# Designs tried in a protein design chat: VH-VL binders against o60147. Part 47

Target 1, 175 residues: o60147
Amino acid sequence: MLEKNKYLYIFRHIQTNQVLLSQGNVLKKTALFQLPYPLQKPVAPNGMRPAKLRKDHWVPLLKVEFPNESMFQSVFMQLLNYRKYRSVQPLTSDLLKLPIPVRRRKIMRQEVPNTIADLADILNKEKFPENSVRLQLSDKSDSEYADWPPSVQIDSEEIKLSRGFREKTTVDEAR

## First folded at step 1 (VH-VL)

Design f23 (framework fv_dargistotug)
Fold by ESMFold2-Fast, scan of step 1:
Structure f23 (fold): chain C 175 residues (1-175), chain A 118 residues (1-118), chain B 106 residues (1-106)
Amino acid sequence: as target 1 above (175 residues)
Amino acid sequence: QVQLVQSGSELKKPGASVKVSCKASGYTFTDYAMNWVRQAPGQGLEWMGWINTDTGEPTYAQGFTGRFVFSLDTSVSTAYLQISSLKAEDTAVYYCARGRWFGELDYWGQGTLVTVSS
Amino acid sequence: DIQLTQSPSFLSASVGDRVTITCRASQGISDYLAWYQQKPGKAPKLLIYAASTLQSGVPSRFSGSGSGTEFTLTISSLQPEDFATYYCQQYDSYPTFGGGTKVEIK
């Protein structure tokens, strides 16, 4: 639908704080391609291979409603570009001194504050009308990770997911 | 049944451009990444990159930046590979292939032969 | 990039033979390794993924083993339709293919 192209949903992993972007309120398997390899690839709890996409492990972080589709597409593409650039940056010497599992957890935990900061940075450089962008946060304290422009209106209402979001989340299917 | 059907062979002169299509059927197009793989005559397989079919974001392997562009038309479940400023070294069979979560390629198009002849 | 080295590049075999192909990675890739079969003039076909998991519809004479940096594809009793080129491919990072092993009739 038209309305889907005005909404950006951002999800976070309940344990790792890794972030996935979605154009709708449903996570698709291809969203996992947003996660860098090998640094941020998910690992099953027993230390073996990562499980298939488990939607019950991802919760809404925030939802953004844009004035129109053009502005949504611009912001969405810029966020993807920021994620791409972050994934190829050299690690700091401080991170390189840490054991790999500790280093991965620290990097993953920073995805929430980094994504929020990147979103705010993009919105600050855009020329949006005052109070035209609506931001809903699952946890209002996450708004403190950035300074927001006058174009952003922050709502404290619960983010609503589709009825089918959690269906078949534990099914381990091929592909 | 999952199928990937590619456009027919192309014969081009150096400096021309070509656009190869890959039409998917039998599955939800946006649930899987689309990969491109090149095979020069008598040579092995070379991964060119993938495109995220949900977001439209392309990722290119080293050596396939600049002249190579991945794109989509999700309304017809089709992926495209465009090569500009064709060179003789671009002569190859180009395959599209469906990627699973980690990048193993479970279904392949039949291939499109692009010949660049001077 | 992760480099994959296949050995041998060529082998000649007879129907009924046991054939083993090796793939070595330049760094540890856990079990994120797939094997493909390509017949002349055709697209590759996925045989094995996760180093040892057989793709649906692939005959049981094919098997894969290994983890980390050393992997093998085994065909327990070669059939006429198995004469092809075989490729390994890693997906622990951005995908790369081995150079291929051509299995030809003696």
Scores: ipSAE 0.000, ipTM 0.497, lowest interface PAE 12.7, mean pLDDT 81

Design f24 (framework fv_dargistotug)
Fold by ESMFold2-Fast, scan of step 1:
Structure f24 (fold): chain C 175 residues (1-175), chain A 118 residues (1-118), chain B 106 residues (1-106)
Amino acid sequence: as target 1 above (175 residues)
Amino acid sequence: QVQLVQSGSELKKPGASVKVSCKASGYTFTDYAMNWVRQAPGQGLEWMGWINTDTGEPTYAQGFTGRFVFSLDTSVSTAYLQISSLKAEDTAVYYCARAYSGSYHDYWGQGTLVTVSS
Amino acid sequence: DIQLTQSPSFLSASVGDRVTITCRASQGISDYLAWYQQKPGKAPKLLIYAASTLQSGVPSRFSGSGSGTEFTLTISSLQPEDFATYYCQQYDSYPTFGGGTKVEIK
């Protein structure tokens, strides 16, 4: 009787605003495969191992609760496909005219609004039941990057900022 | 240490299928993507795509859709490349290679020569 | 796809020579460029990543430089074991390789 995963956890980098998707509330090193641009030059402590995931550099962006595992998997896979599609598109002429460091910073900072817009687009194409998908954000203003379908209910409570996704303790709830 | 060991050479007729294996050892298999790179006789290196070893999701480069399939058996730390409906132009050495975030390839398999000839 | 052009495609050199190979990208790739060495019948070997970072175990005579669209691999004093084909590879987007530079003995 293993409970099926029904949560999508989305993280953002504290400095670059690059986004990582996770099936669990703790990031795995393999999540870095999602990034089209490396965060930093690879570090090889023994000259043979690449850089490690710095979990303290990633904070919660949003959490999505689905009614079941099948809907979760469908949306998660579609979101990964949207991100892959974006990574292989030619750069716009506006971006190409910018100096490389400025261009990179601009592209990375757009991952938050792009991810939110992509999520909303996927959910608008699905025919999920009313209020069946629950969204909880760290900053509710980020919900304004998209128009949400009737299937989405945005939680009035924001995610408490921490080093990752964690359920509130009794002490946190009392305050 | 880190090793990628590939299956032996294959000689196939046009229209046949081939499945090349790449067994990883010396590291946690799911911490790195597995990439496939092709090299036709006398030609340069051509990236074919990668597979995310944590999710199993493949990504194919332009030109390697349809007949080419990447898959995994995580229980034995092995990645597979299957080519269907083989053509003479598929004759090449196929390499598996490990990549981390940043997509440079730090360790390579020894290569598998696939020869397609009637 | 980002295209990489290597020059020269072929060069003849003598032991002790300084060898310079260039790689030009069709668009800016920052420093997301790697260099590989491939000897006949062998798999490629990573030499340099992040344009200028030497992989562990690679001799110090190899060096990389460049950023944006123009990159250089330099071998300061060519040794007999350095006769090989060299490839650049970008990882700013989906990986692509340059056409290769064959370095052979004069």
Scores: ipSAE 0.000, ipTM 0.482, lowest interface PAE 14.1, mean pLDDT 80

Design f25 (framework fv_dargistotug)
Fold by ESMFold2-Fast, scan of step 1:
Structure f25 (fold): chain C 175 residues (1-175), chain A 117 residues (1-117), chain B 106 residues (1-106)
Amino acid sequence: as target 1 above (175 residues)
Amino acid sequence: QVQLVQSGSELKKPGASVKVSCKASGYTFTDYAMNWVRQAPGQGLEWMGWINTDTGEPTYAQGFTGRFVFSLDTSVSTAYLQISSLKAEDTAVYYCARYGSRWFDPWGQGTLVTVSS
Amino acid sequence: DIQLTQSPSFLSASVGDRVTITCRASQGISDYLAWYQQKPGKAPKLLIYAASTLQSGVPSRFSGSGSGTEFTLTISSLQPEDFATYYCQQYDSYPTFGGGTKVEIK
């Protein structure tokens, strides 16, 4: 039998820029538990968690294709750990000077560049074969948030936001 | 120019109390949490807990609740460690250290507290 | 709590030697590990954070590697000022320190 657990799907919130990671091309409600500020620790940054998963408010940011499931699992787990680390850092002086609503907005907006930088850092640490990892972005300029290793190939075709990570149907192809 | 300066060594009798100070300079005091770390003679480093310098809320590690109190005076950028009902086993160097980003940088020079009869 | 085990607890070395110190975590901590140097009578000094990132001002002979549960600190060519005790520290959870490795002159 064929197995296809080699894709990492990264979503961003259309208004807040918060990021969610998924092993599938459709978000599950449990994905909300990975939001950067879920911890109620005294020294953790304050964050905002959506009350409900509104799937229509989450759009594609990035799709990563790995050669096999083992590489996918390694990178996925490392990326979750990087996000956990970021979520428990003390707030910087620059952020603490801002009013709470402005501060929260600024923190959430940084999740996209932070996630891309973290992904690139993980891939730079791994010894993957040249051009073995394929990235497909919704906006190719987002690739500029990081320096990519030789193992990474960036796809020239961007993900269409209206389609999400959905495969083309015969109707979509006819248009 | 960022530094932490601690109060001088203390010699105390069992049952007394001691208050160690840690004065911060070169940065905004309330932007970073302050940690306390103990080192008994000839022993390793032991994290005691931290205090949120903006809210004043302390978090204590297991074994450091009850007799140990973290406090602040934000008007002079100073953190305090108070130890009540001193015991011989409290003899140690006590360090304050800033949470630079969940690792410790900078450190105070340390305060030796000796408890003896 | 996460336990860190350092090995060796003590080593004797000569100037110019390559020294390697190991730190093992009781569970996976990704790369959330720092290394500190403590000279006698002094406060600890940060050498490395995020397992492999050298702190500004620290000599390039110091390097860190590892991820998950096994980490190493390497001094490529030991200098007289490097004789000290070295500690690993994890920050994946409440901070914990390894037991320390004392590097003495041979």
Scores: ipSAE 0.000, ipTM 0.452, lowest interface PAE 17.4, mean pLDDT 80

Design f26 (framework fv_dargistotug)
Fold by ESMFold2-Fast, scan of step 1:
Order: structure tokens, then C-alpha cells, then sequence
Structure f26 (fold): chain C 175 residues (1-175), chain A 118 residues (1-118), chain B 106 residues (1-106)
């Protein structure tokens, strides 16, 4: 059904705060292509091998519900473009003076506030109906990284990290 | 407008030294690292290393340690490449290039031809 | 060092032709690859970065694709000003360039 394509699932890494975007409530290995800094140890002074996906290392950051698939696709593609644009921007002089590993850690930590700010920027540019986009965060204080348009409704309930993006059902709980 | 302007061509004898300059304008010099790239006649591009314009700390590619020295004069927004004990195989066009995040190069100097001939 | 192999090293083409140039890396470099154009006697010019992102001001007939170890630069309809040497460059580690592909008029 088309309903399956209405949700954007945003994950963060428990150690690095790197962010991955997903169309499903479980990460696929291909999501790693979003990362400018692979999680593997450097092979050469400035290089790293592509990371292997450790699903247990990624926890929910944010779930976005859209009214339809076209709005979901538009926002999802724009977020991927924003992330790509950020990965190729010139570094500030403060960052350039830091050793490469320290510099990468600072940049990675900024992915959470940057992703939230980018999402808000995209939603502010789009003319979506009032209260048509629903956000559910794992930590509601993360919503303070941006100013949200009237189209956005922030859910009062936080996502529980132990459950990921899965809702417990009667069937699952019985097992 | 961003510009990188290099010094003019040099003709040197083996054993001499040369100092190539690269003057930046149109941006804050210390916000971007400066790279050096060499191109021997009829050959491809070879990365030599980079210098942090805020700290002055250079990093050299393998093969460019010893005789090659990167330096700066931030008061005039200029980077320098010095080559000592010149050899015939140092004959090349030397480019300075501004780094963008991820170590690719968005603006290049026009190049300085250094010819080492007896 | 990460080695980049470009193919072909040389090609002859006519205006209006579709031209493809391949760059292969000796190990996985994700999308940390840029493409440059160099005209005779001039400095290289950045065309593409992050394997597929077109630099501002570069004509839309240029496109890049690929990830990991195999990358392609495509010129959809070759123009007279496109006759040049093209280089790929990786930035997953210390920068290295491919050997170049010279595109000459047929």
C-alpha cells in the first residue's frame, strides 16, 4: 500500500551522533552511503574503509509522518541533498587547525542539530497544510534546534529508545 | 571574486633554489587550506601536499619531503613553495589550489612553470 | 596510496557525440571522487565533486556517477569547448589523481 511510504525514520549513532535517514523503521546497509565519515578505523592517514552496518548502534532520533507519498519523497530527497551539500562545504579556520580525528568527531556531533535545522528549513519552504506533518522525537528538547512552521505538529509522546521505531502489538507481546 | 595569482616562470640551473608564490584574494585567506600540485611536461597531475593557513603547519605527500618547503605570509595572503637543490626532473608547472572540505580543489592558480636546465 | 586508473587514456570524438570516461580506484572510496577539466596551457577546472554533484556554473551536459571503486564521467553531447584532458581525483585519503583522458576532435 501507499501508506508504507508516508514515514521518514531518522536514526542517530549512539557514540558519534551521526545521522541516517530511512524510508523504513529498520535500517538497510545502503543507508551507510549517506555517511561522509565511515565508522571503520582509518586505513590511511585521511582515509577510512566503508562501515559495516551495526543495527544495534543506531537509535531513533525522529519520526516524521507525511499526509502522502509525494510530500514524503520531496522532503526526503531534499534532506539527502542538504546532507550532501553540508559534506562538501569549506571548513572553518577553527576546524582546520584541529587534528583530523578530533575535527571529524566535532563535525559528526553536529549532524543531529544540522539535520533537525535542515528538516525545519525544508518544511518552512514548502506550503503544507496546517498540522499536516507530525513529528515524534526520542528527546523533545531536540526540537529546540529549529523553529517549526504551522504545518508541523510535535507529538507529546517521545519515542522509547528500547523499542526503536517499532510499536509493540498484542501479538508481539504475547510471544 | 576569488583569485589565486602565482609568480612568473623561472629558469634555473641544477643545484639552485626557487621560491614560487601564490597570492590569494577575494576571501579570508586563513579560512581555507592551500594545496600544491605539480604537472611535469606532457604528464598528469601530482598532489604534493597542503599547508594549514591558520596554523602554518605543512603536510607533504610521499616523495616531496626534504627539498620541498611550504610556507605562508598571512599578512599579504600569500603561500609559498620553495624547492632547494633543483634537479632536471623538477621541471614542471606548479599549481596552488584552494581546498574545499574533503580535499578537492575549487579554485586554482594559473600555474608557475619552473624549468631546470644547464 | 590509493591508485586511480582512467580509461581510455585517449579518445577522438565529434561534436554532438556522447562521451564516457571511466575511473577505477584500487580500493573503496565511497563517493569521495572529483572530476576536473584541463585545457591546453591552463589550470584544471573543477567539474564534479562527491562523484555526482555538478559544480556551480558547469554545463548540465556533464554528469558523474558511481560509488565504491568504479566511477564514470559522461558528456551527453560534446561541444567544441569540451576538447580537453579530464582527470579524476579521490579524497578518501591523501589526494591522488587518475592518469587523465585526452579528448580530441576527430
Amino acid sequence: as target 1 above (175 residues)
Amino acid sequence: QVQLVQSGSELKKPGASVKVSCKASGYTFTDYAMNWVRQAPGQGLEWMGWINTDTGEPTYAQGFTGRFVFSLDTSVSTAYLQISSLKAEDTAVYYCARVIYGDYFDYWGQGTLVTVSS
Amino acid sequence: DIQLTQSPSFLSASVGDRVTITCRASQGISDYLAWYQQKPGKAPKLLIYAASTLQSGVPSRFSGSGSGTEFTLTISSLQPEDFATYYCQQYDSYPTFGGGTKVEIK
Scores: ipSAE 0.000, ipTM 0.455, lowest interface PAE 14.9, mean pLDDT 81

Design f27 (framework fv_dargistotug)
Fold by ESMFold2-Fast, scan of step 1:
Structure f27 (fold): chain C 175 residues (1-175), chain A 119 residues (1-119), chain B 106 residues (1-106)
Amino acid sequence: as target 1 above (175 residues)
Amino acid sequence: QVQLVQSGSELKKPGASVKVSCKASGYTFTDYAMNWVRQAPGQGLEWMGWINTDTGEPTYAQGFTGRFVFSLDTSVSTAYLQISSLKAEDTAVYYCARKGYSSSWFDYWGQGTLVTVSS
Amino acid sequence: DIQLTQSPSFLSASVGDRVTITCRASQGISDYLAWYQQKPGKAPKLLIYAASTLQSGVPSRFSGSGSGTEFTLTISSLQPEDFATYYCQQYDSYPTFGGGTKVEIK
């Protein structure tokens, strides 16, 4: 039953464009701790009910396959660190000029291009072997947010949103 | 009922280390982030950072990197704050406070732990 | 880092008075503001979140208002148990607190 983790699953929120990273193909409630902005406000009188993870509001952004768990762990940790460090940077004067709802919407929408750019930056830094990292996107145009190193192979097939990250049962895979 | 119960007051000499505990009860520990807030004598509240109770990953405010360490023991629903190389200016009441996914306000607080650093 | 400025820093009022405390943010924070009450020797207690939503169990004489950069906490009829220091806190970014307003009852 020993399988090593070599896949990184990245989700985006349909409405806000916020991004969540996952080691599994299904989001866990604890992934919400990655978000700097509250996903929803509680309607309970005491404000104590945690936000519910609505799985139907999160769709695949991209899936990254690494050749081994060591490479996966290195890249995954670095992505988490990049996201954390971005959250502490001072807001630009351009953002501060915007009305709050517009400002927040712009910041949240930037999580997709930022995550993709961060991933590419990490992969360029790490110098992995040619074609050793496979990317499968839900929208291939998202790959244009970055310049990819020779180590990256972008899959011609897009992830179908209706299936999430669930794998299709195929004759080739069953063999 | 939700409770956060902190360890008792500490009197330490400069250069010593201290470890403050915050034991949670009445809720699922991993459903809420744990935050630390400092209050120097006669002063206001200062947010120090938070720890992800599911992963154990800490995030520190800029002024609290280095000597301050957040950690967990999820088996006993307890969060810890360790301060090394204590200085007189570390004299303060240290609070733990929980924050949920649904909000960024602090709904429940520990009673506070007074750490006094004096020769 | 978002700065919060509270005014006044100190006030003295009689039982039954209407008390207003102001919190000003250095940049817009929408309604991502909470108010806390701290009595001497005690931990802070959440009074209001989302600028105007009263926490369960908090007396209705407490109310909050405001959006963007200017917020107010109002106590419509001050009671003896309201002797405390009040803090605003923003959560649009990493949390920061105002300097506090100490309310003494005459």
Scores: ipSAE 0.000, ipTM 0.543, lowest interface PAE 11.4, mean pLDDT 82

Design f28 (framework fv_dargistotug)
Fold by ESMFold2-Fast, scan of step 1:
Structure f28 (fold): chain C 175 residues (1-175), chain A 119 residues (1-119), chain B 106 residues (1-106)
Amino acid sequence: as target 1 above (175 residues)
Amino acid sequence: QVQLVQSGSELKKPGASVKVSCKASGYTFTDYAMNWVRQAPGQGLEWMGWINTDTGEPTYAQGFTGRFVFSLDTSVSTAYLQISSLKAEDTAVYYCARQSYYFWSGDYWGQGTLVTVSS
Amino acid sequence: DIQLTQSPSFLSASVGDRVTITCRASQGISDYLAWYQQKPGKAPKLLIYAASTLQSGVPSRFSGSGSGTEFTLTISSLQPEDFATYYCQQYDSYPTFGGGTKVEIK
């Protein structure tokens, strides 16, 4: 159980660019409570919150490996708190001037850069040992959204999995 | 700057209808949803529903389907609550309140409209 | 619908007292909870949203805490203008209000 509790799996939505955090390599429906727009459940025709978890719509963004469960729990909880803080901040006047669908897309698109920046901020604030935290990204250019501390080692290999960090099936590969 | 001004109090007989208005100013009307909240005398707050000011689509809480209708006149930045076939239990103060689509802010409320239904 | 239960429904307190009001949800609502203050004859005023975030212009003696199903509103040193009815409200689903807590002079 300790080995599994060393990993943080971060997913992005293929259409909206919204981000979900997970302690496991497969998303659970409860992860949807991380999404902003809390007023749309149950989802009406014009609701903001997804009504159901479609696992095929969430792809790996990055995987973070910690040397122990204590460091994992600390960072994971702080990252959830950063996300909560961002979701409840008042919108800027520039965003409020935009039509609602345009505002939603702009805010959702920003979740990937924001999550990367938040993770880096937390790791810079914590004084973890050098090279103790390993990051593996699906797109290494996403690491450029932040400056990383000496505690972070970015893996040269990108994540090649397309479904919840699960290996692609032979049938999927044959397509 | 931001202000919600509601119509004056109403005295109605059972079976009549009433239309309460909520005029917004100081912001772009279609950027925020409008909530309706009821408070019967000596009772707590009860959310009735909201209307999407951009699309005009209303959403009603359970218990407020049928006799209650939310509508808009975007040309004058005004939301309306209509209650038909009034009953004594409809006696209450009705509030409109501005709501952000990204989170519940409830940051601006109308002053309330007292609707009294008696014979 | 998500039901919110407030306790106590009524409390008597003196100026300077520390007052705590509890709100319990029938199911998990994360931190999608707001607190409102209502004075007699007036519209409600938003005090706190996201369980613990203070609305601009609200005095720092007000604070909120909690997550999931148990939430509290605390007034660290009650002032004369704080005698009012307080309501919690969830917005994880279609909004619902708690029954209210009336804070009056002892």
Scores: ipSAE 0.005, ipTM 0.462, lowest interface PAE 12.8, mean pLDDT 80

Design f29 (framework fv_dargistotug)
Fold by ESMFold2-Fast, scan of step 1:
Structure f29 (fold): chain C 175 residues (1-175), chain A 121 residues (1-121), chain B 106 residues (1-106)
Amino acid sequence: as target 1 above (175 residues)
Amino acid sequence: QVQLVQSGSELKKPGASVKVSCKASGYTFTDYAMNWVRQAPGQGLEWMGWINTDTGEPTYAQGFTGRFVFSLDTSVSTAYLQISSLKAEDTAVYYCARDTPLYRHGWFDPWGQGTLVTVSS
Amino acid sequence: DIQLTQSPSFLSASVGDRVTITCRASQGISDYLAWYQQKPGKAPKLLIYAASTLQSGVPSRFSGSGSGTEFTLTISSLQPEDFATYYCQQYDSYPTFGGGTKVEIK
């Protein structure tokens, strides 16, 4: 079956503010491979356990609807490239002065503003038709992290997720 | 049983192209990223990059952009490495290796058995 | 990118000896370090992850220690089957490998 997607979902981690991109309203375990920093601290003596995608720890940040698959694909790939670019940049001397845990928390706190700014930059570079891109934000004040082009229509409708997204928390089985 | 099985050795002329396959079995292919690692004769291990098996998005290490292409066929749980415009310096064993489901990057287990690519005139 | 330096590059030791291999990172990587064993003509085999956690099926004579920038792999009593090259690998950022340490048994 041919399946076309024109929706971009972005999720935020409730404790760390790290961001995950999704090609649909379902987060898969492989989305964790986007994260540069671990969600759990190592536990002695057994060390770190395999990560579990705990859907109750992730909330929708925003949803973008594009008029077609081609526009979605272009913006999605550019956004992934922006994130890759950021991940390989040298850390500033100010950040390097900080203890590792403090440094990581500061970097993680910037992921939401950075992702929103990157999305807006991409949309401003593209010359999409007026009001052709629909943006829904869980918190409308997050739109203030960027200046949006005329192609973007900001919607106040609640972001609806797949059935089961808020399932009961399951702890990974200990070995 | 979780395993990765790679295609057989290749002997190519400079300027040719090669496509190495890595077939996964015993686990859900799209739950784990796939890494590619190069080892030139008598040399150490060199990480080439990884591919997100869910999105198909490749990430290349510096030095492996341009001629190297990572791709997938999720219907047969197979990852591919294509090298175009082959040079003698590309002579190496190429390994695929499964990333852990722990964070963005992790340790690698299992590994494919390796594919020797020899480029000679 | 994070550089890993292994020392020594080569060592020769007798059966029963205690062997220690060092891996140094160019910046702090917490405990995000793995160790691999590669025998001639074979793919690498995971020995240790998270700096000190032994992979299931790996003999208890292998142990890892360290955190931050300095890590060690120890073989408490070297066996003939331990003839191999050992590699460290970090995963705090994009993966990188150390240069390897070849262990030859006298």
Scores: ipSAE 0.000, ipTM 0.500, lowest interface PAE 12.6, mean pLDDT 81

